# Designs tried in a protein design chat: miniprotein binders against q89ai5. Part 12

Target 1, 221 residues: q89ai5
Amino acid sequence: MLKTILAFDTSMSVCSISLLHKNRKYNIQKECRNNHTLYLLPMIHEILKKNHVSLNEINIIATSKGPGSFSGVRIALAVAQGISLGLNLPHVISLSTILIMAEQVWNNHKISKVLAIITVNKTSVYWIQYSRNFHGLWIKKSKAIILNLSKALEKILSLKKQWALVGNGWDKFPKNILKKIFITNITFPNSKYIISLISANSIYQKKEVLHKIIPIYLNER

## First folded at step 7 (miniprotein)

Design b16
Fold by ESMFold2-Fast, scan of step 7:
Parts: sequence; structure tokens; C-alpha cells
Structure b16 (fold): chain B 221 residues (1-221), chain A 84 residues (1-84)
Amino acid sequence: as target 1 above (221 residues)
Amino acid sequence: SDELQRLADRVEELKQKIEQLLQRIAKGTDPEIQDEIRQLAQLIRDLLQELQRLGSPDLTTLASEVEILKALIEALQWALRAES
């Protein structure tokens, strides 16, 4: 039912690429540490070559649009734009990095309530909550906001149901307070869950013209 | 500074040229467009070498902008060759 999909993410410290071809899934990832431009295109070439898929067999390009680092989010979008335009595929799928991590929680743990806490700086975190419905759609349960640590602590203590935590912000809080939350250790998105989202609900199959995609940054400059 | 502003202006000019090229490619490609892509790729490489040689922390954001343009143009060149 799904065509050949090339998916990738560079929004955080890890570069990940996934390929769906003839109902087979392939994945590679590498810790890139601010060298995303060095690794992304070679890794795409690698996954295609090792699996005997030509670039022109790609039907759908999918990527993350953040939240993430300024350069990381933009490199994935730039590569998506270049490949899509060159293959005459002007529309791409772009998904939130938070939803990619949330879908990993669902796939691995079957938990439908996900809280993302991501470090912005020494005293503040990015905060957003999602809940997955029966149809595989992730519904926003809070506004995406940047909170100081004291306000974030207050919100954690006020949580009434069990939430699974994604993101690297978990280490900003005392472990005894975090006992109210399931810590997943999922701190970066993996592109294979972009394909999982696309398979889970048709809303994630919507394609946008690249100039209409609004990237989300954790660090703006 | 004046030097930083001139480099920023060169990056903005390069970005505008690339946006214009992308709009033209969306309408179709020809040998003239492919030659322009090669020229832009070389300008990107030259500008990156100059920014790296200068080695100023103030140039880090501009270097990142140019690296992103490099990735875009290299991806585009690869995809165009795959189609032909």
C-alpha cells in the first residue's frame, strides 16, 4: 500500500535515515554532534546502495521539521528540498520531532500519553504533552512552551495520570520527583518512526510544498 | 563590522541566486540551468574556504548558512543526475 519512502532526521545530535522499499524497512543512524552536513548525504547514499535502491525509485521524501537545533532542522529540510526538486517530487512530508519520539514510545511501550521535556539552556526547558487516540493520531494536550525549572517542577507535580517522558530535559530534575513519570531514555528522534507514523494514520501522509514548511527551533540565532 | 556585513551580503546574494534557480528548475531543466548549478556549487565551495580560512567565531553562523546551501545544491545535483 505504501510506495518507496526515504525518511531522515538531523534535528538533534543524531543523524538517522530510513528506507521503506517493497515492504522492507532499513535504518541507519550515527551520532553527528553538530556535523550533520558532513554525514547526511553520505548516509543516504549508503542506505540506498546497500539495499540496491536507486535514488530515482523514491516516491516520497519525509523529514522532521523540529523542534531542534537551528542548523540541524534546516539541513534536513535543505536536503529534502534538493532531492525532491531534482526528482520532480515537489511535495514532502514533514513531521514534528516530538511526534517521532512519541510514536517510538507507543511502538516500544504501548503508552499513549507522552510528555516531552527538552533542554533549552541551563535554567529552561521546552515542554509539550501529547496523547495518542485509538486511530493513531497524536492530540496536543498542552501548548508548546518554554518553562523555567521551577514552573516545570510545579507542572510535573500536578500531573494526574502516568506520562512517559521523552527528551534530554529529564536530567534537570531530582529523581524522586521523576518517580511520577515513566522515563523512556528516548532523547532524540529516530527516522524509522517517521515511517511508523505514516503507516499509523493518513493525516501523517499529508505532503506540503517545502516553502510552506515552518521549522521549529530550540536555539534561534 | 564592515567585513562581517560584506560577507553577510555575499551569503544573502548567493541565497537569492539559489532561490531564483530553484524556481526556474521547478518549471523545467535545461543545459543552461545545469551549468548555473555547477557555477553556484563552486561559489559555495570558494566562500566556505574563505570563511574557514578567516576562522572568526563571528562567522560561525554564516558558515553554517553556507554549509546548508552546499547540502541543498549537492542533493539537487545528485537527484538531477539520477533522473537523467
Scores: ipSAE 0.787, ipTM 0.906, lowest interface PAE 0.4, mean pLDDT 86

Design b17
Fold by ESMFold2-Fast, scan of step 7:
Structure b17 (fold): chain B 221 residues (1-221), chain A 84 residues (1-84)
Amino acid sequence: as target 1 above (221 residues)
Amino acid sequence: SDELQRLADRVEELKQKIEQLLQRIAKGTDPEIQDEIRQLAQLIRDLLQELQRLGSPDLTTLASEVEILKALIEALQWALEAQS
C-alpha cells in the first residue's frame, strides 16, 4: 500500500502544493493573491519535476473546498477535476479549509481546541469552533455562522476555555480582548496539513465523486 | 448591456460544453477526447483575448470564470497526455 498523494490549496491568498511519495513529503507555497490561475499548474509541474515523480504515479488527489474566496476555492477544485479525470481517478478528497488550519495547530502546538475567525467584510466575520479527539477527528463545537463584530466580541468575552485562534479575523479585535485566546498567526491553509489530516484519521480519506463536491464560499449563506 | 449579455451567454455555453465533455470522460465512452479538448482550449483562448481586448471592470467576473475553465482544460489535457 504505497500511495502517492498530490494535495493543493488556493482557497486564500497563498497557493500551496504538497506531494507524498514513498513516505517522503514535499511542499512548496507562493503568495498568489488573486492570480491563483497563473501559478497553480506551474507549481504542480515544479513539485513533480523537482522530485522526479511523474503525473501517472499519483494515486490520490486532495484539495480544500473552502471556506475561502469564490475564485480561489473554484480553481483548486477545477484543477483537481481535470487531473483526476485525465488520470482515470474518478474520486478526490476534499477537506475544509478550517480543518486544514486546525490540524496545523495540532501539529505545531498540540492544542485540541481551535476557533476560526475569518474576515468576510469590514463589519463581519466567519466563526466556527472545533475540538480534536484522541483519534484525530475534529468535532464541530459550534455551528458555522457569520457574525457582526459586536456579536463576535460578545462571544469572545464569553469563552470559558483556552482556544487557539486561526484565520485573519484576529486583527478585527483589540489585543486585550483576546487574552484567553492563543493567537497562532495561522491565517491561511497549508496543503501539507491536508496530508497530515489524511494520515491522522481514516474519515479524512473519504473520496467524493467530482460532481458531488460542494464548495464553501465566505459570501454564501 | 447587449455586449455583456452576449459574452455572458458565450461563457455559459462554454461551461455547458465542458460539463458535457467531463461527463463523457467520466463514463469512458469518448475515444476522440483529445481533439475536442484542443478545440475547447482554442475557444477559451479566443474568449479570454476578447475579454482582455475590451478591458472593462464589469468583465472581471467573466474573465475569472473563463480562466478557471482554462485551468481545468489545461489540467485535463496534461493528465490525458501523461496517460497516453
Scores: ipSAE 0.784, ipTM 0.902, lowest interface PAE 0.4, mean pLDDT 86

Design b18
Fold by ESMFold2-Fast, scan of step 7:
Structure b18 (fold): chain B 221 residues (1-221), chain A 84 residues (1-84)
Amino acid sequence: as target 1 above (221 residues)
Amino acid sequence: SDELQRLADRVEELKQKIEQLLQRIAKGTDPEIQDEIRQLAQLIRDLLQELQRLGSPDLTTLASDVEILKALIEALQWALRAQS
C-alpha cells in the first residue's frame, strides 16, 4: 500500500494543509492572519472529511519548521506532536519554509536558482540562496543571514537575472533594482510543495523525533 | 508586575505538566491518561479565560503560549480517540 501523508504549514500568514492518499493529492489554504490556532485543526478535519480519509489512516506527518513567525512555527510543530503521539507515530518530517517556496518556483517556472528575502523588521531582512540540482536536491548557495537594507541592496545589485525571488522582502527595495531578478510573488509556503519535495528526493523523507527538531524563527535575533 | 509573574509561573507549571504527560504517553497508554488530559484541557481553558479577562498587551506572549498548548492537547485528544 502507498503511504498516506498529512502535510501542513502555519509559519507565515497563510495556513495550508495537504493530503496524499492513494496517489491523489488534496490541498486547502486559508489566510489566517496570526489566528493559526483557530484554523489549523478545523482545516485538517475538513480535508480528511471531504476526502473520506480517517485520521488513523495517516502514515506520515510532515510540517514546516520555519523560518517564520514564532507562534506560527510552534503551532504547526505542536499539532504535529499531538497527532503523531496520539497515532503512535514517533517520527515526523520537518522541512524549511524556504525549500517549500523554492520547490513551488521549480514546479511553476522550472527555475533552479532561488533567493529568499523575508522581512525581519523595518530595517532588516532575512537572506538565503538555494540552487536545485538535477536530482531534485536544493543546495545552499549562501549562509542564512540577517542583513540591513543597504547591505541587501548591495548584494541584489551583484546578482544574475536568473535568480527567482521568494518572500515578502521584495517590497523593501525600489522596483528598478529588482528588474534583473524574477519576482515570483510567492510570499508564503504552500504545504502541497512539502509533498512535492518528498517526492523529488529521498533526503526530504528523513524523519525526526519532535524534541530534536530545531525550529527557525525570524524574530529570534 | 507581580500579577504577570504569577501568570507566567502558572503557564510554566502547565508546560511542565504537559511535557510529563507526553513522556508518559510515549512509553505507553494507561487509564489515568484520559483523566489527566481532561484536567489539563480544563486548566488551559481557565488560563485562557483569565488572560482574556485581563486583556493586557503584556499578556500577549503568555496567551500565545497557552493557545499553542491548547492546540497540542486538542490534537492529542483527537488522535487518541481515532485510535479507539
Scores: ipSAE 0.794, ipTM 0.906, lowest interface PAE 0.3, mean pLDDT 86

Design b2
Fold by ESMFold2-Fast, scan of step 7:
Structure b2 (fold): chain B 221 residues (1-221), chain A 84 residues (1-84)
Amino acid sequence: as target 1 above (221 residues)
Amino acid sequence: SDELQRLADRVEELKQKIEQLLQRIAKGTDPEIQDEIRQLAQLIRDLLQELQRLGSPDLTTLASEVEILKVLIEALQWALRAQS
């Protein structure tokens, strides 16, 4: 009944791959910027070879589905599709990049209130808030919305309790305005927290066929 | 613009051929699939080379689309070989 999980993410500037095999976790990551297609497959080959795991031993493929760059999100989904189809694994796990970063906050800091601010363009950010309950579920505490910087600033100033901030959008605001927010420096998802989410609650173990996965993109406007 | 549209049409045709191949593989593999994958891989290489040769900034999104198709086909080839 032990499952081998291959997880990876390319939704932002970093490529990360994680492997769970016989209760041992392995992880590699690389700053890829716009070269995700150059690095992802070699890195998957590397993690498997280094740990003496053959591709056909993989039972579960897990990836992010965004929000992230248009090409980055699609690269991970394309690789997941190719591997899953070739291995006769019709269903994959796909998780939000926000939840992956939020779970890293919980693992590293034990903070259950996470605000994600991610740069969309020069004047707008992606905004979403989550709170983790006792059962490991991350519950939306706001709608996912794209805000201009003025409206985002108003929302920051109206926050009543300290939130941990993930995403690269922190640099759009003066530090004195961010005093009520804990800046985590977590600006990209790490695939090892995909495995952490899967372990935290059965809701994150839901598999679906790839054509049913709806990617979330950060739009340049 | 007309040249861009012709390249976009070629990418769309390539996507459709790949989608058809993926649907066939989902129903079961056959020996002819390997040859079709090799043909699609070559079409991807040819199109990427042409896009690189033209070197226009407005082709970057199209080149990214083709690179995604490239990595999908490479991942598929690797996984199919692992199952053999």
Scores: ipSAE 0.820, ipTM 0.916, lowest interface PAE 0.3, mean pLDDT 88

Design b3
Fold by ESMFold2-Fast, scan of step 7:
Structure b3 (fold): chain B 221 residues (1-221), chain A 84 residues (1-84)
Amino acid sequence: as target 1 above (221 residues)
Amino acid sequence: SDELQRLADRVEELKQKIEQLLQRIAKGTDPEIQDEIRQLAQLIRDLLQELQRLGSPDLTTLASEVEILKALIMALQWALRAQS
């Protein structure tokens, strides 16, 4: 059996869906904002129909688990749960939104040090740092934390090495403060890089039963 | 308000019924499962219509919860039909 992978992400403002089938990769994305529930299932149906793949041909379901919006993260997990259970697939793959963006940096720029700054509200950002080893594993280099803008500014000024910046938080800071940082323009995850992560290291191929997946939220309800 | 609490209780009951259904499916499907899924899908539609009719900002969180449950049940129905 050749592996057919359905991957999707709704953790931020964009819905993205990717399909790997018989060594061909397909991808669609749409700006959904807070309307992810209206678009996700129709988009999955669209990518399968357009590429002549039936739902029952899917071998692996992969999704993001955040960090992201409360409802956005949960809709992707809910849809993954419904499809996997209905197809009698034992487990799903769930990956960090940050790692999905970090892998895009590696694929596009071959940069191994990634800083993620994601807007939480007008005065605070989510902050985390990763470094990729030459086995394709992303190692956490800082604690995941929510910082007010003044504390984030202090941390940026204290950086001693060059970091590539992902996330939509880049526009919260003056450009003169960001001189040590490579601004990538990668501000949301694309599900095609879930497939890239799965190909890069066996650690990203580990499957979880859905009730054991711990989602990561930018904001608590 | 009493109405807000009543709606919240209905959403919690719906969540519990769906969780129980998912646990049963995971251990093997029984012949009544298709009817239960149809009943839950109808309850979801009815509850969403009621929440939308009321149109209160206080109900936004409940509406979001029910929309997520709708996505789960619709995905489940689609996948089960693909298997049969």
Scores: ipSAE 0.792, ipTM 0.908, lowest interface PAE 0.4, mean pLDDT 86

Design b4
Fold by ESMFold2-Fast, scan of step 7:
Structure b4 (fold): chain B 221 residues (1-221), chain A 84 residues (1-84)
Amino acid sequence: as target 1 above (221 residues)
Amino acid sequence: SDELQRLADRVEELKQKIEQLLQRIAKGTDPEIQDEIRQLAQLIRDLLQELQRLGSPDLTTLASEVEILKALIQALQWALRAQS
């Protein structure tokens, strides 16, 4: 890889920025809560300045497209749009928040079966399952669906194989119910795994114009 | 409320103006673009100050929308200057 990649995510409570430059990876993250707009641009300035990379050296911009909070997903896309347009980079890479967390599971644990459960509200969770093949491609093993806690519990109890659990929805269930599941403590994406995905399979290198990116929101209010 | 609707309409107008600017930049820069960006940045500042002065929880969603537009315009300005 000879390209300089700027990757970032604000889809959940943490802002993370990663930089790949001259085959070296840099990463910073900060718990931003609802203040992503205050932190994202300063953190991008920080990672570039600290590593002696100017903004105009960036070849590729990559970001998450959710699932995540309405404002969180949109701030990352807005900043990606502003930077890409200003640098005359017509296309960006956008990846699922779930795949970013799943790739962290693979990098840290070498587990290829990942279940994501993310809190939507007090009584509902977002549910999706992925399995990674030998070519580094994550394949959907379930439809993405919003489930009430009762239905989610039924699905957990019916699981036949050990899955690694990502997302903050784990805390909605007693630990004894989760005995078939490896709890990873990965509850938010880290942008360094956007770079890992891009390196793992060419399908994650597809760039799109920003208006064709369909974000996934966990809330619309 | 009438005031909330008025502010929502102003935010929607701002969004449309920014979208038009982004489409023009995508097709190529012209001499007027830098002045338009400065004008939009000022409109964003003015609207955020007004939303802050009103200080209502009902305005939180609109304030969030305007903060996102602020980040977009600031990112755009930074990138355009880096290219110069």
Scores: ipSAE 0.809, ipTM 0.915, lowest interface PAE 0.4, mean pLDDT 87

Design b5
Fold by ESMFold2-Fast, scan of step 7:
Structure b5 (fold): chain B 221 residues (1-221), chain A 84 residues (1-84)
Amino acid sequence: as target 1 above (221 residues)
Amino acid sequence: SDELQRLADRVEELKQKIEQLLQRIAKGTDPEIQDEIRQLAQLIRDLLQELQRLGSPDLTTLASEVEILKALIYALQWALRAQS
């Protein structure tokens, strides 16, 4: 039997929902900004209704766990918790938003080295590097760290190979400095690449109980 | 302000009630759970309406927390109504 997967992400300014059902993939996305709570459940209802899939046919729920906005990350996890508990599904899949964007780079460009730079505030960015191996695993090549812009610039200048850049932090740096970097314009995750990750390697199929999921926030309160 | 603290306390009480409900559902469901979810959904709507009427910028964080609880409870209610 083929598994039906409902995947969604609200960690950044875009709400995205994807459905895998009987080997067919469906995707809806909408720019939501601070209105994730207004759009997420209606969009899930829409994708299921339009494709004639009942909520109770879902076998797997997958979502992002950040890094992202405090409210955005939490809304996706809250909805995942509500649906999974109500359907008596014991565990959910939770994946890094960085890996979701990185897998989009691989699918679209076949580039295996991804640098994520995401704006934290006016003077700081979130920085992490990943490399994809032959088995579809994304291996961390740097610590996840918050850097001031001058430190980030030094790290960009020290890059020895071509990296593909994801995240909205690209606009913090002079155009000429980014010549070593392939700017992808991928600035938010798309939930269809959650399904791509799950299909690429069994490690991304690992399910956890929701209280064991450690969310990553970019914004503090 | 005293009003901000009172509203924050009500949100924390609501969170605790919801967490207790979720733990109980994880152990098994009964027909009374549907009624309790409906009551919690109404309490959430009432609290959001009150926060909206007050309209203070100081309440935006609380309103966001309550909106997240609303999404959880609505998702839960929808899923429980769906059956094999």
Scores: ipSAE 0.812, ipTM 0.915, lowest interface PAE 0.4, mean pLDDT 86

Design b6
Fold by ESMFold2-Fast, scan of step 7:
Structure b6 (fold): chain B 221 residues (1-221), chain A 84 residues (1-84)
Amino acid sequence: as target 1 above (221 residues)
Amino acid sequence: SDELQRLADRVEELKQKIEQLLQRIAKGTDPEIQDEIRQLAQLIRDLLQELQRLGSPDLTTLASEVDILKALIEALQWALRAQS
């Protein structure tokens, strides 16, 4: 039987929490704007209470580690740290925001090639490409880089295969330039796909001590 | 400003106290730790209220830092209560 997993994400504008308990999945999400701290703990209370699961029944805590906003990524990690330490769970699962969105593409569309473009500022985007193999592993097909819009445009024009696009950076480019790219409208991660990743391949079940988790921020300070 | 630097110093001191507490909890819990957590939670609330009262745009980064510490301590308190 599968262990009880509490998963959550606050790396972008939406706060999402998912619970896997006795092979049943539950999910709630809320548009938080920049008020993640106001919503995260109450939403975790809500999903547990609504589904009659006590906090001490949690076996695994999973969260995103970015890329995302500086405060958003840190709030999820802080809450994960607090809960894990208090429950004597020394290790947590932390997954890339990009992989969470990529797994949503696979679950919904069965497309194995995903390009993420996420807005950093008015003139720059975060760029990374992944491809999913038969074993459910997402393999990096480009370096994670921050590009100015002209360099990003150059890379889009050089793409040779159809890619599914995730992230909010799609709106930075003319639609005719994006015609060979499948625009998914997936612009934020949903924590239920953290659970999907964990189920898809054992590599996503790797737990880390919290102080060894390296968060990824979009605006690299 | 002098006031901004003083507030920044208080936030940094609070972060250090919390980090020390987390390290102690990781090595094992003392009965006294519950009282220390309660005291830190109150200090966090007091500092956050003070930053909100001042309402200066210059303080938004500090307020965000304190707010994250508040979430950590509240999550910790909840989990410790669930264990007992």
Scores: ipSAE 0.779, ipTM 0.893, lowest interface PAE 0.3, mean pLDDT 87

Design b7
Fold by ESMFold2-Fast, scan of step 7:
Structure b7 (fold): chain B 221 residues (1-221), chain A 84 residues (1-84)
Amino acid sequence: as target 1 above (221 residues)
Amino acid sequence: SDELQRLADRVEELKQKIEQLLQRIAKGTDPEIQDEIRQLAQLIRDLLQELQRLGSPDLTTLASEVMILKALIEALQWALRAQS
């Protein structure tokens, strides 16, 4: 049985918060753009108050660690650090935003091969591939790399069928090039799939001390 | 640029003070820590007001840094109150 979990993500344009309490899941999300710092704490207050859960009932804090915007990734980690330290919870679960989106693909479509393409700038995308095994573990099938659009196009053309595409980078390529790829329209992580990952495999229940979490940034400051 | 450097130095000093406070809290809380948290929260508010008043695009990164520190300290205060 999993304890009470508070999960949240601010790594991209959407702020999402999820609460698992007494085997019930709650979720809220909001389009935040660059205002994550204004919305995150109020949304955590909202989900707790609406569901009659006090902050001190939380047993586990879980968050994304990127890849994402420099400020977005850091706000979630900062809030996780503040809550965890204040509640005397020395360890936090931190998961890749790519795995959070990949688990959404699995939950919604039962597709085990996921390609993430995320816009870095006008001419470059972030590229990574994962495959899910029957134990619910996502295995990296390519190194995470930043590619210019022409190199990314060449890699897409070399792909075998049955990859599902997550991330906002899909719109950088002609539709005819993407015929071999299932476009999911999943362009941001949702914190409810952090809870799904934790439930799927014990490896995602591993907690880290906050200062040992290595954030992944999509861009530099 | 001189003004920008002075503000950047103040933000860096604030970050160092907060990091030291967090390390002390990890070892155990005492009554002095509560006062220090309140003082840091006020310094954050004062610095944000100054950055907002200036309203320069050159200050956007610095303002974001301070907003992150604000969220950290507010989250910490809330959690400490919930424990008490």
Scores: ipSAE 0.801, ipTM 0.910, lowest interface PAE 0.4, mean pLDDT 86

Design b8
Fold by ESMFold2-Fast, scan of step 7:
Structure b8 (fold): chain B 221 residues (1-221), chain A 84 residues (1-84)
Amino acid sequence: as target 1 above (221 residues)
Amino acid sequence: SDELQRLADRVEELKQKIEQLLQRIAKGTDPEIQDEIRQLAQLIRDLLQELQRLGSPDLTTLAAEVEILKALIEALQWALRAQS
């Protein structure tokens, strides 16, 4: 029997929930802004009810672990912890929000080189690069680093090959500076690509107990 | 402020009580688990009501922490009920 997966993300301004059940995929999204705690549980209830799936049929819980907003990352992990403990599912899948956005690039455009630039504050951005191999594994091609805008601009100008850009940091730079970069307009993760990652490579199927999951905030590796 | 510190201490105590409950559930459930969850849910409601009554911008971080604990406990209650 195929496993039922409940996946969700609240790491940025959008709440997204996805359900894989008997080879059918369902997805709902809502702009939640800072009200993630108000919307997440009702949205999970909604996706289950509309698709006639009971909570106890869930085999796997998957969520993002950031990078993202401090409270947004923590709400998804808290809900995952509550559901998993209550269902006696001690292990969950947790994936980087960057990889979730990168897998969307691959699904939509078949581009294997992804640069994430995410706004940290008015003068700094989060920067990381990944490349997808033919086994569906995303390999880190740079350190995760916080850069001021001038240093980020220098790095953009030094890029030798075309990269697909994810994250909201694209709007910090003039279009002529971004000439070699494919701007995807993917600025937040969608939980349906958590399911895509899980299907793409067994490494993304690794489960951990929740107290061992280390959240990634925008100022961390 | 003294008021902020008092509220921060209450949030920390609540977090510790919840962590202890979660560790106990992970080792197995007993007949009093549901009563303890109900008590924690009430403490969360009381604390959120106090934070909302005060309505101060400097309490925003504490309110967010308590809202996260609320979501955890509500998710736990829902999942435990689904299993029964």
Scores: ipSAE 0.800, ipTM 0.910, lowest interface PAE 0.4, mean pLDDT 86

Design b9
Fold by ESMFold2-Fast, scan of step 7:
Structure b9 (fold): chain B 221 residues (1-221), chain A 84 residues (1-84)
Amino acid sequence: as target 1 above (221 residues)
Amino acid sequence: SDELQRLADRVEELKQKIEQLLQRIAKGTDPEIQDEIRQLAQLIRDLLQELQRLGSPDLTTLADEVEILKALIEALQWALRAQS
């Protein structure tokens, strides 16, 4: 009757897995870099075994769809596809990496305006802004765009001081400019905040067939 | 190179076989399908070993593709066994 959720993310350098079972929340994470394929399935097996939950008890599979590394985003989706098909679960939940980090900001700091800046290459960053409403919905406040550092700096200078910064792009800019915004030190998603999003608003509970999920990549477009 | 093209062709053939298998599984599983999954898993392992043995940077994209297919098939095998 109560839904058991398996959530995981491999979109960046960290592999994270979370399990919600009988109102208990479990989480493990590991710095995996480019070895996501080596760690993801063993870590899923570990979290289930340690908490005495069989794979058959899973009702919902949730994962990130990026933005992230090409291989990392795809590995999480591939594992989600394999498990869902084998368990005869036709739909999965897929959420933005940015929203996962944004929900961590809300849970830890109660800040509702989040700016994500993520390094794409030496001269370019990924930029997106979200604001959380009273119903727990994150609303886009900018288009997702890739900006050269000079254009990103212009946009930072135009911001009011209510924004919290997530992503690893913080180190690309002068500290005095970043004093205008809250630097969270959240630079990668943690799958436990996928579960937090699902609990926060029914919109994040929408399931999709895997072949209709459109991944978001930082480096390849 | 001819070897790179040969390996790329093998990966593409493997991807097509897996896609066809996934479509069949959606309609139901039987012992024949489970045997085919085991065979594909072995082919994936063999191909990865060959790619890793060669160790060329030019093969990184193909190795990543095969690792993703490996994760898919291993996850599928695990879930199917859990259901039986």
Scores: ipSAE 0.778, ipTM 0.896, lowest interface PAE 0.4, mean pLDDT 86

Design c10
Fold by ESMFold2-Fast, scan of step 7:
Structure c10 (fold): chain B 221 residues (1-221), chain A 84 residues (1-84)
Amino acid sequence: as target 1 above (221 residues)
Amino acid sequence: SDELQRLADRVEELKQKIEQLLQRIAKGTDPEIADEIRQLAQLIRDLLQELQRLGSPDLTTLASEVEILKALIEALLWALRAQS
């Protein structure tokens, strides 16, 4: 693909922006906490200016759609909507934050089985499993569910093969229980792996109409 | 609570005006749209300032909604200017 891609994520406390232009990749990231609205547009301006790319050279806008914080997910989608509409781009690419973290595992470790555990509250976690096939497609191996810690522990103990763990939920469990799991320390997505996903399989190039993108939020039980 | 409801209604009306504007732009931009976007940006700033001046914890969700609308409109205006 010879397209210029602008990708960004604000679904967690880190704001990350990536640019693919003339087969060169650029990336910046910043700890933004709850101040994503203050930093996102300036950071997009910064990455474009530093790399001598004008906004109107962008062909594709890509962002995460969660799971993540309520405001963080929506800020990225809102900025993607504004830029895409203003540039007369028909649609945007929106990808799961879990897949973005999973693709980082694949790029860094060549591990194709990824378990995401993300803290929801004191007693519950978000759980989802993916496996990457030879064609770069990540296939769900479990439903996305909210589990109490006891049920999550039972599922961990039942794992038959070693999984790579992403998300901040790893610290909810004793070390001896996690011995079958490769702890990656990947707890937030990096937008450069949105570009990696898009390059890996055409299914991640699917564009959606702006108003039909459904954000994924962590639900409490 | 009456004041909170009034502010919530204003945010909802602002969202509806923005949605209508976005649909118009999707069908094709006209020369007056940039000025309408600037007017909406000012309404957003005014509402955000009022929410901040009131300073109530009950307004945190509404302030967040308005900040997201602000980011949308600022991004839109920047992109439209880049196209002209």
Scores: ipSAE 0.746, ipTM 0.884, lowest interface PAE 0.4, mean pLDDT 86

